# Ledger of designs, part 9: VHH binders against PH domain leucine-rich repeat-containing protein phosphatase 2 (PHLPP2)

Target 1, 249 residues: PH domain leucine-rich repeat-containing protein phosphatase 2 (PHLPP2), of Homo sapiens (Human) (q6zvd8r785to1033)
Amino acid sequence: SHGLAEMAGQRNKLCVSALAMDSFAEGVGAVYGMFDGDRNEELPRLLQCTMADVLLEEVQQSTNDTVFMANTFLVSHRKLGMAGQKLGSSALLCYIRPDTADPASSFSLTVANVGTCQAVLCRGGKPVPLSKVFSLEQDPEEAQRVKDQKAIITEDNKVNGVTCCTRMLGCTYLYPWILPKPHISSTPLTIQDELLILGNKALWEHLSYTEAVNAVRHVQDPLAAAKKLCTLAQSYGCQDNVGAMVVYL
Short names: E, the ipSAE of ESMFold2; O, the ipSAE of OpenDDE; V2, 0.75 times the mean of E and O plus 0.25 times the DockQ between their complexes.

## First folded at step 1 (VHH)

Design o13 (framework vhh_7ocj_1; at its last look DockQ between E and O 0.40; V2 from the best seeds 0.00; counts 0 for: pae E 13.7 > 2)
Fold by OpenDDE, look of step 2:
Structure o13 (fold): chain B 249 residues (1-249), chain A 120 residues (1-120)
Amino acid sequence: as target 1 above (249 residues)
Amino acid sequence: QVQLVESGGGLVQAGGSLRLSCAASGRTFSSYAMGWYRQAPGKQRELVAAIYSGGSTRYGDFVKGRFTISRGNAKNTVYLQMNSLSVEDTAVYYCAADYGFEYDTRLDYWGQGTQVTVSS
């Protein structure tokens, strides 16, 4: 089960979208996702509508989590380009499937992300981050990569004045500086795994992983949990679009 | 229909030079990278050079400064200047177009290829 909350804050539009499929791939798995277009509301919506279909196709082509996730993001990126989109979006996908590799585990969780959306697993009451933020500020290796590739970095620390993120879906004209290559993590799910939190940049700018987990781990309704997270963020001064999804495991 | 048409291949002596050209048609490639792959007999296809929409370039490890990829004045043209050719450079050279060549070999568009033969 899952709960989703999205709040526009002080903005006049919502540029965060999410997908949730409790039944995926003939009912044997589940897919959850969050997309953040920052000031762009079009791409997140488009990704919400398309990425699950792409994932479904890719998981049919490969059982390797790195392969099908990488391809999912790449294909999605290409689709955006084909549509003539020059804007970018953060993207997070969580795929839960039966675990065929570890007989001790019933299910496996694969998480892939670009940009600033992040997933946190609550394991034994402790947060386990499963994502990586790709930005010039938070990732020195990526910063060096784009510099080595002769990117123009503006004073406000943006690639060509467009974005601080070095991994995104979209912005195809900024190749090879902006890549659709996601961070991918995979873990067997255990009895100690309680819930999964998906959040956008605004959420994680205002709540620590520990605080987020503590806030929701005893909430019985996942929707209430998601709302609580967003409300907390706002209470801490979040004025931007904030999105949270809580998946009970 | 999208087409990539290569030209400029042929026979050249070791130490010589060739300039390959690729003209793309059938769509706008404003956000596309264009590049060259090659495949020698019995070997896997490998990246030779790519030029991205932002103007950055990437070269295969074997190039070692011998080749230069560039875009033409025409929006959908790409050139590969190959200098100091060796017998090992003998292959079919393919023009390709995609949004990016960074980590994917499943490119959107391919030419039919042009034969480059370097004699000793």
Scores: ipSAE 0.000, ipTM 0.223, lowest interface PAE 12.5, mean pLDDT 90
Fold by ESMFold2-Fast, scan of step 1:
Structure o13 (fold): chain B 249 residues (1-249), chain A 120 residues (1-120)
Amino acid sequence: as target 1 above (249 residues)
Amino acid sequence: QVQLVESGGGLVQAGGSLRLSCAASGRTFSSYAMGWYRQAPGKQRELVAAIYSGGSTRYGDFVKGRFTISRGNAKNTVYLQMNSLSVEDTAVYYCAADYGFEYDTRLDYWGQGTQVTVSS
């Protein structure tokens, strides 16, 4: 089960969207996702409606988690069409499936992202971050890659004054500075794996991974847990769109 | 191998200033929250200052307005600028990455600590 909370803060638009399917691919798995368009709501909403279907098609073509996730992001990127030329979105997908070696009693988690949404697993009370943050401010190696390709970095740390993200779906007019290639990680799930937290940039700007885990571990209602995370971020000064999803494992 | 290495501690007169540095190696911590804790003789560890990914900050009540936390250009370095120091600021100062609500978390990466002594 899962809970989702989204708050606009002081912005006039909610540019964060999420998807959650506790039963996916005819009940054989689960998928969770979060999308953040920063200043556009169009791409997050489109990805929310589309990416799970793309994933379903790609898992039928390959059992390799790196292959089907990379293809899911590439196909989703290509399907954005005209909107993807000037608009971009962070995208995070978490896919839980039976382990191919022991499908009767074991599961694996595959996490893929572009942009700044992150998934954090609680394993025995300890946070295990599973995503990479692709931004000029937070990833010096990505910043250097973009500079080496001769992008204009404005004084507010944005590529051509548009975005601080170095990878996202869409934004094709800024290729090759902004790439749709995701970071992908997989881990077998154990009995010590308690919950999974998905959050957007604003959540992780205001809560540490350990703070987020500690805030929700003893909350029984997943919706209350997600709302608690957003409320804590706002109490610590967050004024942007904030989104949190808590998945109990 | 992950290491947090503090520097900049030492002896200073009351009313003076010190700047502590924490360098992270073996892993990039730019997307992690980082902060400073201190432990005075006979007292429990307490939060001094924290900086989160994206730059928001939090401070302990007794250091607000006097101390400032910041990140270096490489994003793997965290600084604590300590102004208007008092004898009561005397403590071992610890750098930490990804700390929780309490000072005692099982996943925090901690430095070895640097001694700050404020003389009257």
Scores: ipSAE 0.010, ipTM 0.475, lowest interface PAE 9.5, mean pLDDT 82
Fold by ESMFold2, look of step 2:
Structure o13 (fold): chain B 249 residues (1-249), chain A 120 residues (1-120)
Amino acid sequence: as target 1 above (249 residues)
Amino acid sequence: QVQLVESGGGLVQAGGSLRLSCAASGRTFSSYAMGWYRQAPGKQRELVAAIYSGGSTRYGDFVKGRFTISRGNAKNTVYLQMNSLSVEDTAVYYCAADYGFEYDTRLDYWGQGTQVTVSS
């Protein structure tokens, strides 16, 4: 099961959206996603409506999680069309399915992301980050790639004055500085795996991984858990759009 | 669906020049990095040159300033100007399109290839 909370804060638009399917691909798997358009609500809504269908098609063509996740992101990126020319979105997608080595006995989790939304797994009460933050500030290799490709890094640490993110879906006018190819991580799930937290940039700017896990680990209702995360972020000063999803494993 | 069609290959004397062309289909194609790979018999394909939608370029280490990649006015055509050719440049040259040339083979679009033969 899952719970989702999204709060606009002091902003007049909610530019965060989420995807949750506890029963996916004939009920044998589950899909969860979070999308953050920063200043636009259009792209997150498009991704929310389309990415699960794209993933469903791609998992039928390959059993390799690197392949089907990479293709899901790239196909979804293309489907944005003109809407994705100047607008961009962080995207985070989590797919739970039977383990390919023995699908009858265990499940695996594959997490893919571009941008700054993050997934954190609670394993034995400890946080395990499963995503990569694609920003100039937090990823020196991405910053170097963008510089080597002769992008202008403005004083406020943005690619051509537009975004601090080095990977997103959309923003095709900034290609190849801004790329849609995701980071992909896969892990088998065990009995130690209690829950999964998805959050946008604003959540993780105001809560550590440990704080987030501790806040929700013993909360019975996943919706209450997700609301608690957003409320904590707001109590710590968050005034931006904040989104959190808690998935019980 | 992206289709890539190469032209301009052939036989040339060492020290000579060739200009390869690649025509691409698709109205959103400007989002792809385009480039050239080459493959000699028994060797792996290797990057020759890439050009990104913003105009940035990359070259394989062996190019050493001899080749120049560019896009045509319509953005659907990519050119490779090859100067100072040597026998070691003999290979089949493939046009390719990809998001950053780090993607898996499903998203690497390849042309049919054009033979470049450099005689001594």
Scores: ipSAE 0.000, ipTM 0.191, lowest interface PAE 13.7, mean pLDDT 83
ESMFold2 (binder alone), look of step 2: mean pLDDT 82; pTM 0.847

## First folded at step 2 (VHH; framework vhh_gefurulimab)

Design g11a (from g11 with E109Y; at its last look DockQ between E and O 0.66; V2 from the best seeds 0.00; counts 0 for: pae E 8.3 > 2)
Fold by OpenDDE, look of step 2:
Structure g11a (fold): chain B 249 residues (1-249), chain A 124 residues (1-124)
Amino acid sequence: as target 1 above (249 residues)
Amino acid sequence: EVQLVESGGGLVKPGGSLRLSCAASGFTFSSYDAAWFRQAPGKEREFVSAIRSGGSTTYADSVKGRFTISRDNAKNSLYLQMNSLRAEDTAVYYCAADEYRLSYGTFAYSYDYWGQGTLVTVSS
């Protein structure tokens, strides 16, 4: 089960969207996602509507979680480019599927992301981050990569003045500086795993992983949990679009 | 730190041959898919050839039969043997690596590590 909350804050638009399929691939798994377009509302919504279909196709092509997830992002990115999309979006996908490789685990969780959306697993009451933030500020390796590729970094720390993210979906014209290649992590799910939190940049700028987990781990209703996270972020001064999804495991 | 350094570029006459090298450091190249791309002046970067971690190779139609991609795992290096060079082969050639060994290796954005490039000029 899952709960989703999205709040526009002081913004006049909601540029965060989410994907939730408790049943995916004919009931074989579940897919959850969050997309953040920062100041554009079009691309996140588009990804919300299309990315699960791409994933479904890719999981049929490969049983390797790294391969099918990475390809999901690449194919999605390519489709955006072909469609002439110039905007960009952060993208986070969480795929839960039966684990056939580890007899000790019933299910596996694969998390992939570009941009600034993050997933945090609550394992034994402790937060386990499963994502990577791809920004010039938070990823020195990526910063160096784009510099080596002769990117123009503006004073406000943006690649060509467009985005601070070094990896995202969209902005295809900013190749080779902006890439769609995601960070990917996979873990077997155990009885110690309580819930999964998906959040956008604004959420995690205001809540630590520990605070987020502590805030929701005893909440019975996942929707209430998600709302609580967003409300908590706002109470800490969040004025931007904030999105949170809580998945009970 | 991951680094790719190309070498072997230069001026060659039509019909001539060159061998490009790419030396990798900071990672084990053999575990990655690798590729050569090229970019001519005023044109987009285009796929030339790829070699999978498993050894399978692919070529762009424009270079098939003339170019050969190979790797030396012991030297952590990638090579491109270019034969029967043509004027249209003039470009900066880039070495690239793919950590995830993706199926869409013909797209540049499948590769996250790049060299600085080496210039190949084919001219009479």
Scores: ipSAE 0.323, ipTM 0.680, lowest interface PAE 1.5, mean pLDDT 92
Fold by ESMFold2, look of step 2:
Structure g11a (fold): chain B 249 residues (1-249), chain A 124 residues (1-124)
Amino acid sequence: as target 1 above (249 residues)
Amino acid sequence: EVQLVESGGGLVKPGGSLRLSCAASGFTFSSYDAAWFRQAPGKEREFVSAIRSGGSTTYADSVKGRFTISRDNAKNSLYLQMNSLRAEDTAVYYCAADEYRLSYGTFAYSYDYWGQGTLVTVSS
């Protein structure tokens, strides 16, 4: 089961969207995603509507989670077409499926992301980050790559004044500085795995991973847990769109 | 540490031939997809040819029938045999490689590793 909360804060638009399918691919798996367009609502909504179908098609082409997750992102990036030329979106996708190859686990979790939406697993009460922050501020290797490619980094620390994210779906006019190829990680799930938290940039700017896990670990209703995360971020001063999803495992 | 180094570029007359090489190091080349891209003066980088780890090949329409991609996994090398060269083939040619076997091997954003390029000039 899952709970989702999205709050506009002080903004006129809600540019965060989410995807949740507790039953996916004929009921044998689950998909959860979060998309953040920063200042645009169009691309997160397109990805929300299309990425599960892309994943369904790609899992039929490969049994390798890294391959079908990467292809899901690259196909989704291409399918944005002209809408993705000047607009971009952070994307985070979590796929849970049966895993008969691991005698210790009946399920595996694969997480893929571009941008700044993040997934954190609560394992034995402790946070386990499963995604990578693709930003100029938090990824020195990405910052160096962008500089080596001679991008203009404005004083507000953005690539050509557009985004601090070095990877995202869309923004094709900023290639090769902005790339769509995701970070991907996989882990087998065990009884120690209690819950999964998905959140956008605004959430994680205001809550540490430890704070988020502690805030929701003993909350029984996942919707209440997701709302608690967003409310807590707002109490710490968040005025931006904030989104959180809590998935019980 | 992944490294790709191109060689074999130079000046050639129209109708001539060249063979480009790309030496790969720091990884097990046989498990990677590899490709050639080129960037002509004043143009954006474009796909030329790819060869998957399993040996299947893809060519851009503009070079099909004239260029042949191949690989030698024992020598960790990628090759591009270019025949019947034309002035429009003038470009810096780049070797690229990627460890994931992706559906979209014809797009530059699919590849994480790149060489520095080798210049091919087709002129009288």
Scores: ipSAE 0.018, ipTM 0.487, lowest interface PAE 8.3, mean pLDDT 87
ESMFold2 (binder alone), look of step 2: mean pLDDT 83; pTM 0.864

Design g11b (from g11 with S103T A108W; at its last look DockQ between E and O 0.58; V2 from the best seeds 0.00; counts 0 for: pae E 8.7 > 2)
Fold by ESMFold2-Fast, scan of step 4:
Structure g11b (fold): chain B 249 residues (1-249), chain A 124 residues (1-124)
Amino acid sequence: as target 1 above (249 residues)
Amino acid sequence: EVQLVESGGGLVKPGGSLRLSCAASGFTFSSYDAAWFRQAPGKEREFVSAIRSGGSTTYADSVKGRFTISRDNAKNSLYLQMNSLRAEDTAVYYCAADEYRLTYGTFWESYDYWGQGTLVTVSS
């Protein structure tokens, strides 16, 4: 089961969208996602409506988690069309399916992201981050890749003065500095895995992973848990769009 | 630090030939898939040819039979032999490398590293 909360803060637009399907691909798995357009609502909404269908098609063509997730992001990127030329969006997908090695006894979680939305797993009460934050400030390897490709990094850590984010769906005019290629990680799920938290940049800028896990670990209702995370972020001064999803495993 | 440096571009007459080279440094080239893309003025980058780390090749329909992609892992180099050149082949040619082998390797957006390009002009 899952709970989702989204708050606009002091912005006049909600540029965060989410996807949750507790039963996906004829009940074979589950998929959860979060999308953040920062200053546009168009791309997050489009990805919310299309990305699960792309994933469904790609999992039928490959059982390799790296292949089907990377292809899901690339196909979704191309489907943005003209809107993707100037607009960009963070995208996070979490896919839970029976483990190929032992489908009767175990499940695997595959997490893929571009941008700044992150998934954090609670394993035995401890946070296990499963996403990579693609920003110039937090990722020295991405900063070096962008410099190697001859981008100008301005004093405020932005690519050509536009964005600090080095991977997004869309934003084609800043290629090859901004790539639609996701970070992908997979982990077998164990009995110690209690819940999964999806959050956007605003959530993770205001709550540590440990604080987020501790805030929701003993909350029985997933919706109440998600609302609690957003309310905590706002109480700490968040004025931006904030989105949180809590999935109980 | 990763670099891809193209060379071999120039001016040729229709029906002529050119051999483009791309020198890779700063990574284990033999483990990467590599490709050539081109971009004519005012147009999007289009796929020309790709060669996987294992040596298998793919070509765009517009160049198949005329262009040949090859690699020399000992020299960390990628090549494109272009024959029977046409005016519509005029473009800046880019070398690209991808750490991850994707099913959709013709998508230019999937490539991690790019050279600065070399201009090929085909005119009478």
Scores: ipSAE 0.120, ipTM 0.556, lowest interface PAE 4.9, mean pLDDT 85
Fold by ESMFold2, look of step 2:
Structure g11b (fold): chain B 249 residues (1-249), chain A 124 residues (1-124)
Amino acid sequence: as target 1 above (249 residues)
Amino acid sequence: EVQLVESGGGLVKPGGSLRLSCAASGFTFSSYDAAWFRQAPGKEREFVSAIRSGGSTTYADSVKGRFTISRDNAKNSLYLQMNSLRAEDTAVYYCAADEYRLTYGTFWESYDYWGQGTLVTVSS
């Protein structure tokens, strides 16, 4: 089961969207996603509506999670077409499936992301980050890549004055500085794995991983848990769009 | 850390030949797929040719039979032999590399690492 909360804060638009399918691929798997367009609501809604169908097609073509997740992001990126030329979105996708490659495990979790939305797994009460923050500020290797490709880093620490993110779906006019190729991680799930938290940039700017896990670890209702995370971020001063999803495993 | 450096570009008459080289450093080149892309002024970057770590090759239709991609893993180098050059081959040529995720190896979006490019001009 899952719970989702999205709050506009002090903004007129909600540019965060989410995807949640507790039963995916004839009920044998589950998919969860979060998309953040920063100041545009169009791309997150397009990805929300289309990305599960892309994943469904790609998992039928390969059993390798690196392959089908990377392909899902690349195909989704290209399917944005003209809408993705000057607009971009962070994307985070989590896929849970039966893992027949490990007889000791009943399920595996694969997480892929571009941008600044993050997934954190609660394993034995401890946070386990499963995503990579693709920003100039937090990723020196990505910052160096962008500089080596001759992008201008403006004084406000943005690629050509546009975004702090080094990877996104869309923004094709900023190629090769902004790339759609995701970070991918995979882990078998065990009884130690209690829940999964998905959140956008605004959530994680205001909550540590440990705070987020502790706030929701013993909350019985996942919707209440997701709302608690957003409310905590707002109480710590968040005025931007904030989104959180809590998935009980 | 990872670096790709192209060389061998220049001015060539139609029908002529050039050999481009790309020197790779900062990673184990033999474990990466590699490719050449090109970009003409005012146009988007387009696929030219790719070679997998295992040696299989792919070519854009516009260059098949005229261009040959090869690699020397001992020298960490990628090559593009360009024969029967035409005016439409004029472009900046880029070397690219990626770590074994290349279902879509003809997509420029799939590649993390790029060189700075070498200009090829085909003109009388």
Scores: ipSAE 0.012, ipTM 0.416, lowest interface PAE 8.7, mean pLDDT 87
Fold by OpenDDE, look of step 2:
Structure g11b (fold): chain B 249 residues (1-249), chain A 124 residues (1-124)
Amino acid sequence: as target 1 above (249 residues)
Amino acid sequence: EVQLVESGGGLVKPGGSLRLSCAASGFTFSSYDAAWFRQAPGKEREFVSAIRSGGSTTYADSVKGRFTISRDNAKNSLYLQMNSLRAEDTAVYYCAADEYRLTYGTFWESYDYWGQGTLVTVSS
């Protein structure tokens, strides 16, 4: 089960969207996602509508977690380019499926992301981050990569004055500075795994992983949990679009 | 500074051979997957060949049996032996590196670093 909350804050538009399929791939798995277009509301919605279909196709082509997830992002990115989208979006996908590799685990979780959306697993009451933030500020390696590729970094820490993210879906004209290559992590799920939190940049700027987990561990309703996270972020001064999804495992 | 520098391009007659080289510097090239792409005038960039850090290779159908990709980790270099060249092989050839294991060597969008390219012209 899952709960989703999205709040526009002081903005006029909601530029965060989410994907939730408790039944995926003929009912044998589940897919959850979050997309953040910063100031763009169109692209996140587009990804919300298309990303799961791409994933479904890719998981049919490969059983390798890294392969089908990477291809999902790359194909999605290419489709955006073909559609003439010039804007970019953060993207996070969580795929839960039966684990055929580890007899000790019933299910596995694969997480992939570009940009600033993040997933945190609550394992034994402790947060386990499963994502990587791809920004000039938070990833020195990526910062160096774009510099090596002769990108122009503006005073406000934006690649060519467009985005602070070094990996995104979209912004095809900024290749190879902006890449659609996701960070990918996979973990078997155990009885110690309680819930999964998906959040956008605004959420994680205001809540630590520990605080987020502590806030929702004892909430019975995942929707209430998601709302609580967003409300908590706002109470801490979040004025931007904030999105949270809580998946009970 | 990470750099990829291609060399070996030039003018060759149909049926001829060329060997392209790519010299990598500024990073541990041996840990990267590497690939050759090419772009003909007025056409999109297309996949030619890739070699994984583990040594496995893939080829586009159009060059299979004619081209051979190889790498020398000690020299931080990538090579493309091109035999039986055709007019349609005329293009700028680019060397690319991917720190992520190539799931689809054909997606140029996954590659982190690129050279400036070397021109190969096949003409009678």
Scores: ipSAE 0.686, ipTM 0.847, lowest interface PAE 0.8, mean pLDDT 94
ESMFold2 (binder alone), look of step 2: mean pLDDT 82; pTM 0.838

## First folded at step 4 (VHH; framework vhh_gefurulimab)

Design s06 (from g11 with S110A)
Fold by ESMFold2-Fast, scan of step 4:
Structure s06 (fold): chain B 249 residues (1-249), chain A 124 residues (1-124)
Amino acid sequence: as target 1 above (249 residues)
Amino acid sequence: EVQLVESGGGLVKPGGSLRLSCAASGFTFSSYDAAWFRQAPGKEREFVSAIRSGGSTTYADSVKGRFTISRDNAKNSLYLQMNSLRAEDTAVYYCAADEYRLSYGTFAEAYDYWGQGTLVTVSS
């Protein structure tokens, strides 16, 4: 099961949305996601309503985890239409499905993201980060890609003064500097895998992976676990929207 | 990690031919899908042609029968042979590469590695 907590901090609106579907019985698997629009709530809400359906359709078209996940992000990006012209959003999806080689006993986790939301797996009490942070300050390869394509990078490390994030869904007016193509990782799930934490930029700015795992691994209620993560971030000085989801495996 | 550098652009008269090259470095090109896109001033990047790591090719209707995409994995190079050039083919041509085998390889957004472009001008 899962627990989700979201806090606006000192901002007037909540620009973080999430989705969670705990269903293996129908053979489609379980999906969890988090979306962060930074200054807009429109795109996170649209993605929350559409992206799981896109994933389920793409899974029917391909068995390759990198292919169906990348296609899910590309189709979702295109489905934003006019709303995606000027607005952008971080997007994170986690898909758990029965392993095709041993579907009765084994599961696989595929994680894909653009932007700054991250998923961290707790395996035997230790954090296993499964996402990549796409920002000018944290990713030298992305910074070089953007520079090579002649983007205007301002003094505060933003593309055209707008965003430090180098990959997002939407934001099509900044193409080809800002791309919707996700980082994708897959791992078979083992008996040592205890839980999965999804968090936005604000959560991971304030909590280390180890600290986040240690804070929740002995909390029995998933909602209490998620709330604890958000409260810890705020206690460390977080003033922005913060979102955390804890999935018990 | 993949760096792409285009060459071969220039001025050519209508009906002429031109061969573009793209040199890949920093990564093993042979495992990547690759494509050519073009962009005229004030317009978005338009798909021209793609070639999968396995060799299968796709062409935009506007260039089908006139352009041929090819790759030389031993040289880490991608090529576009352009024949029967028209004024409408005038654009900056970009090389793109992708490590994933995508169903939407005609979408510019599918590619995360791009060259800086080479200008092709078709004019009398």
Scores: ipSAE 0.289, ipTM 0.656, lowest interface PAE 3.7, mean pLDDT 86

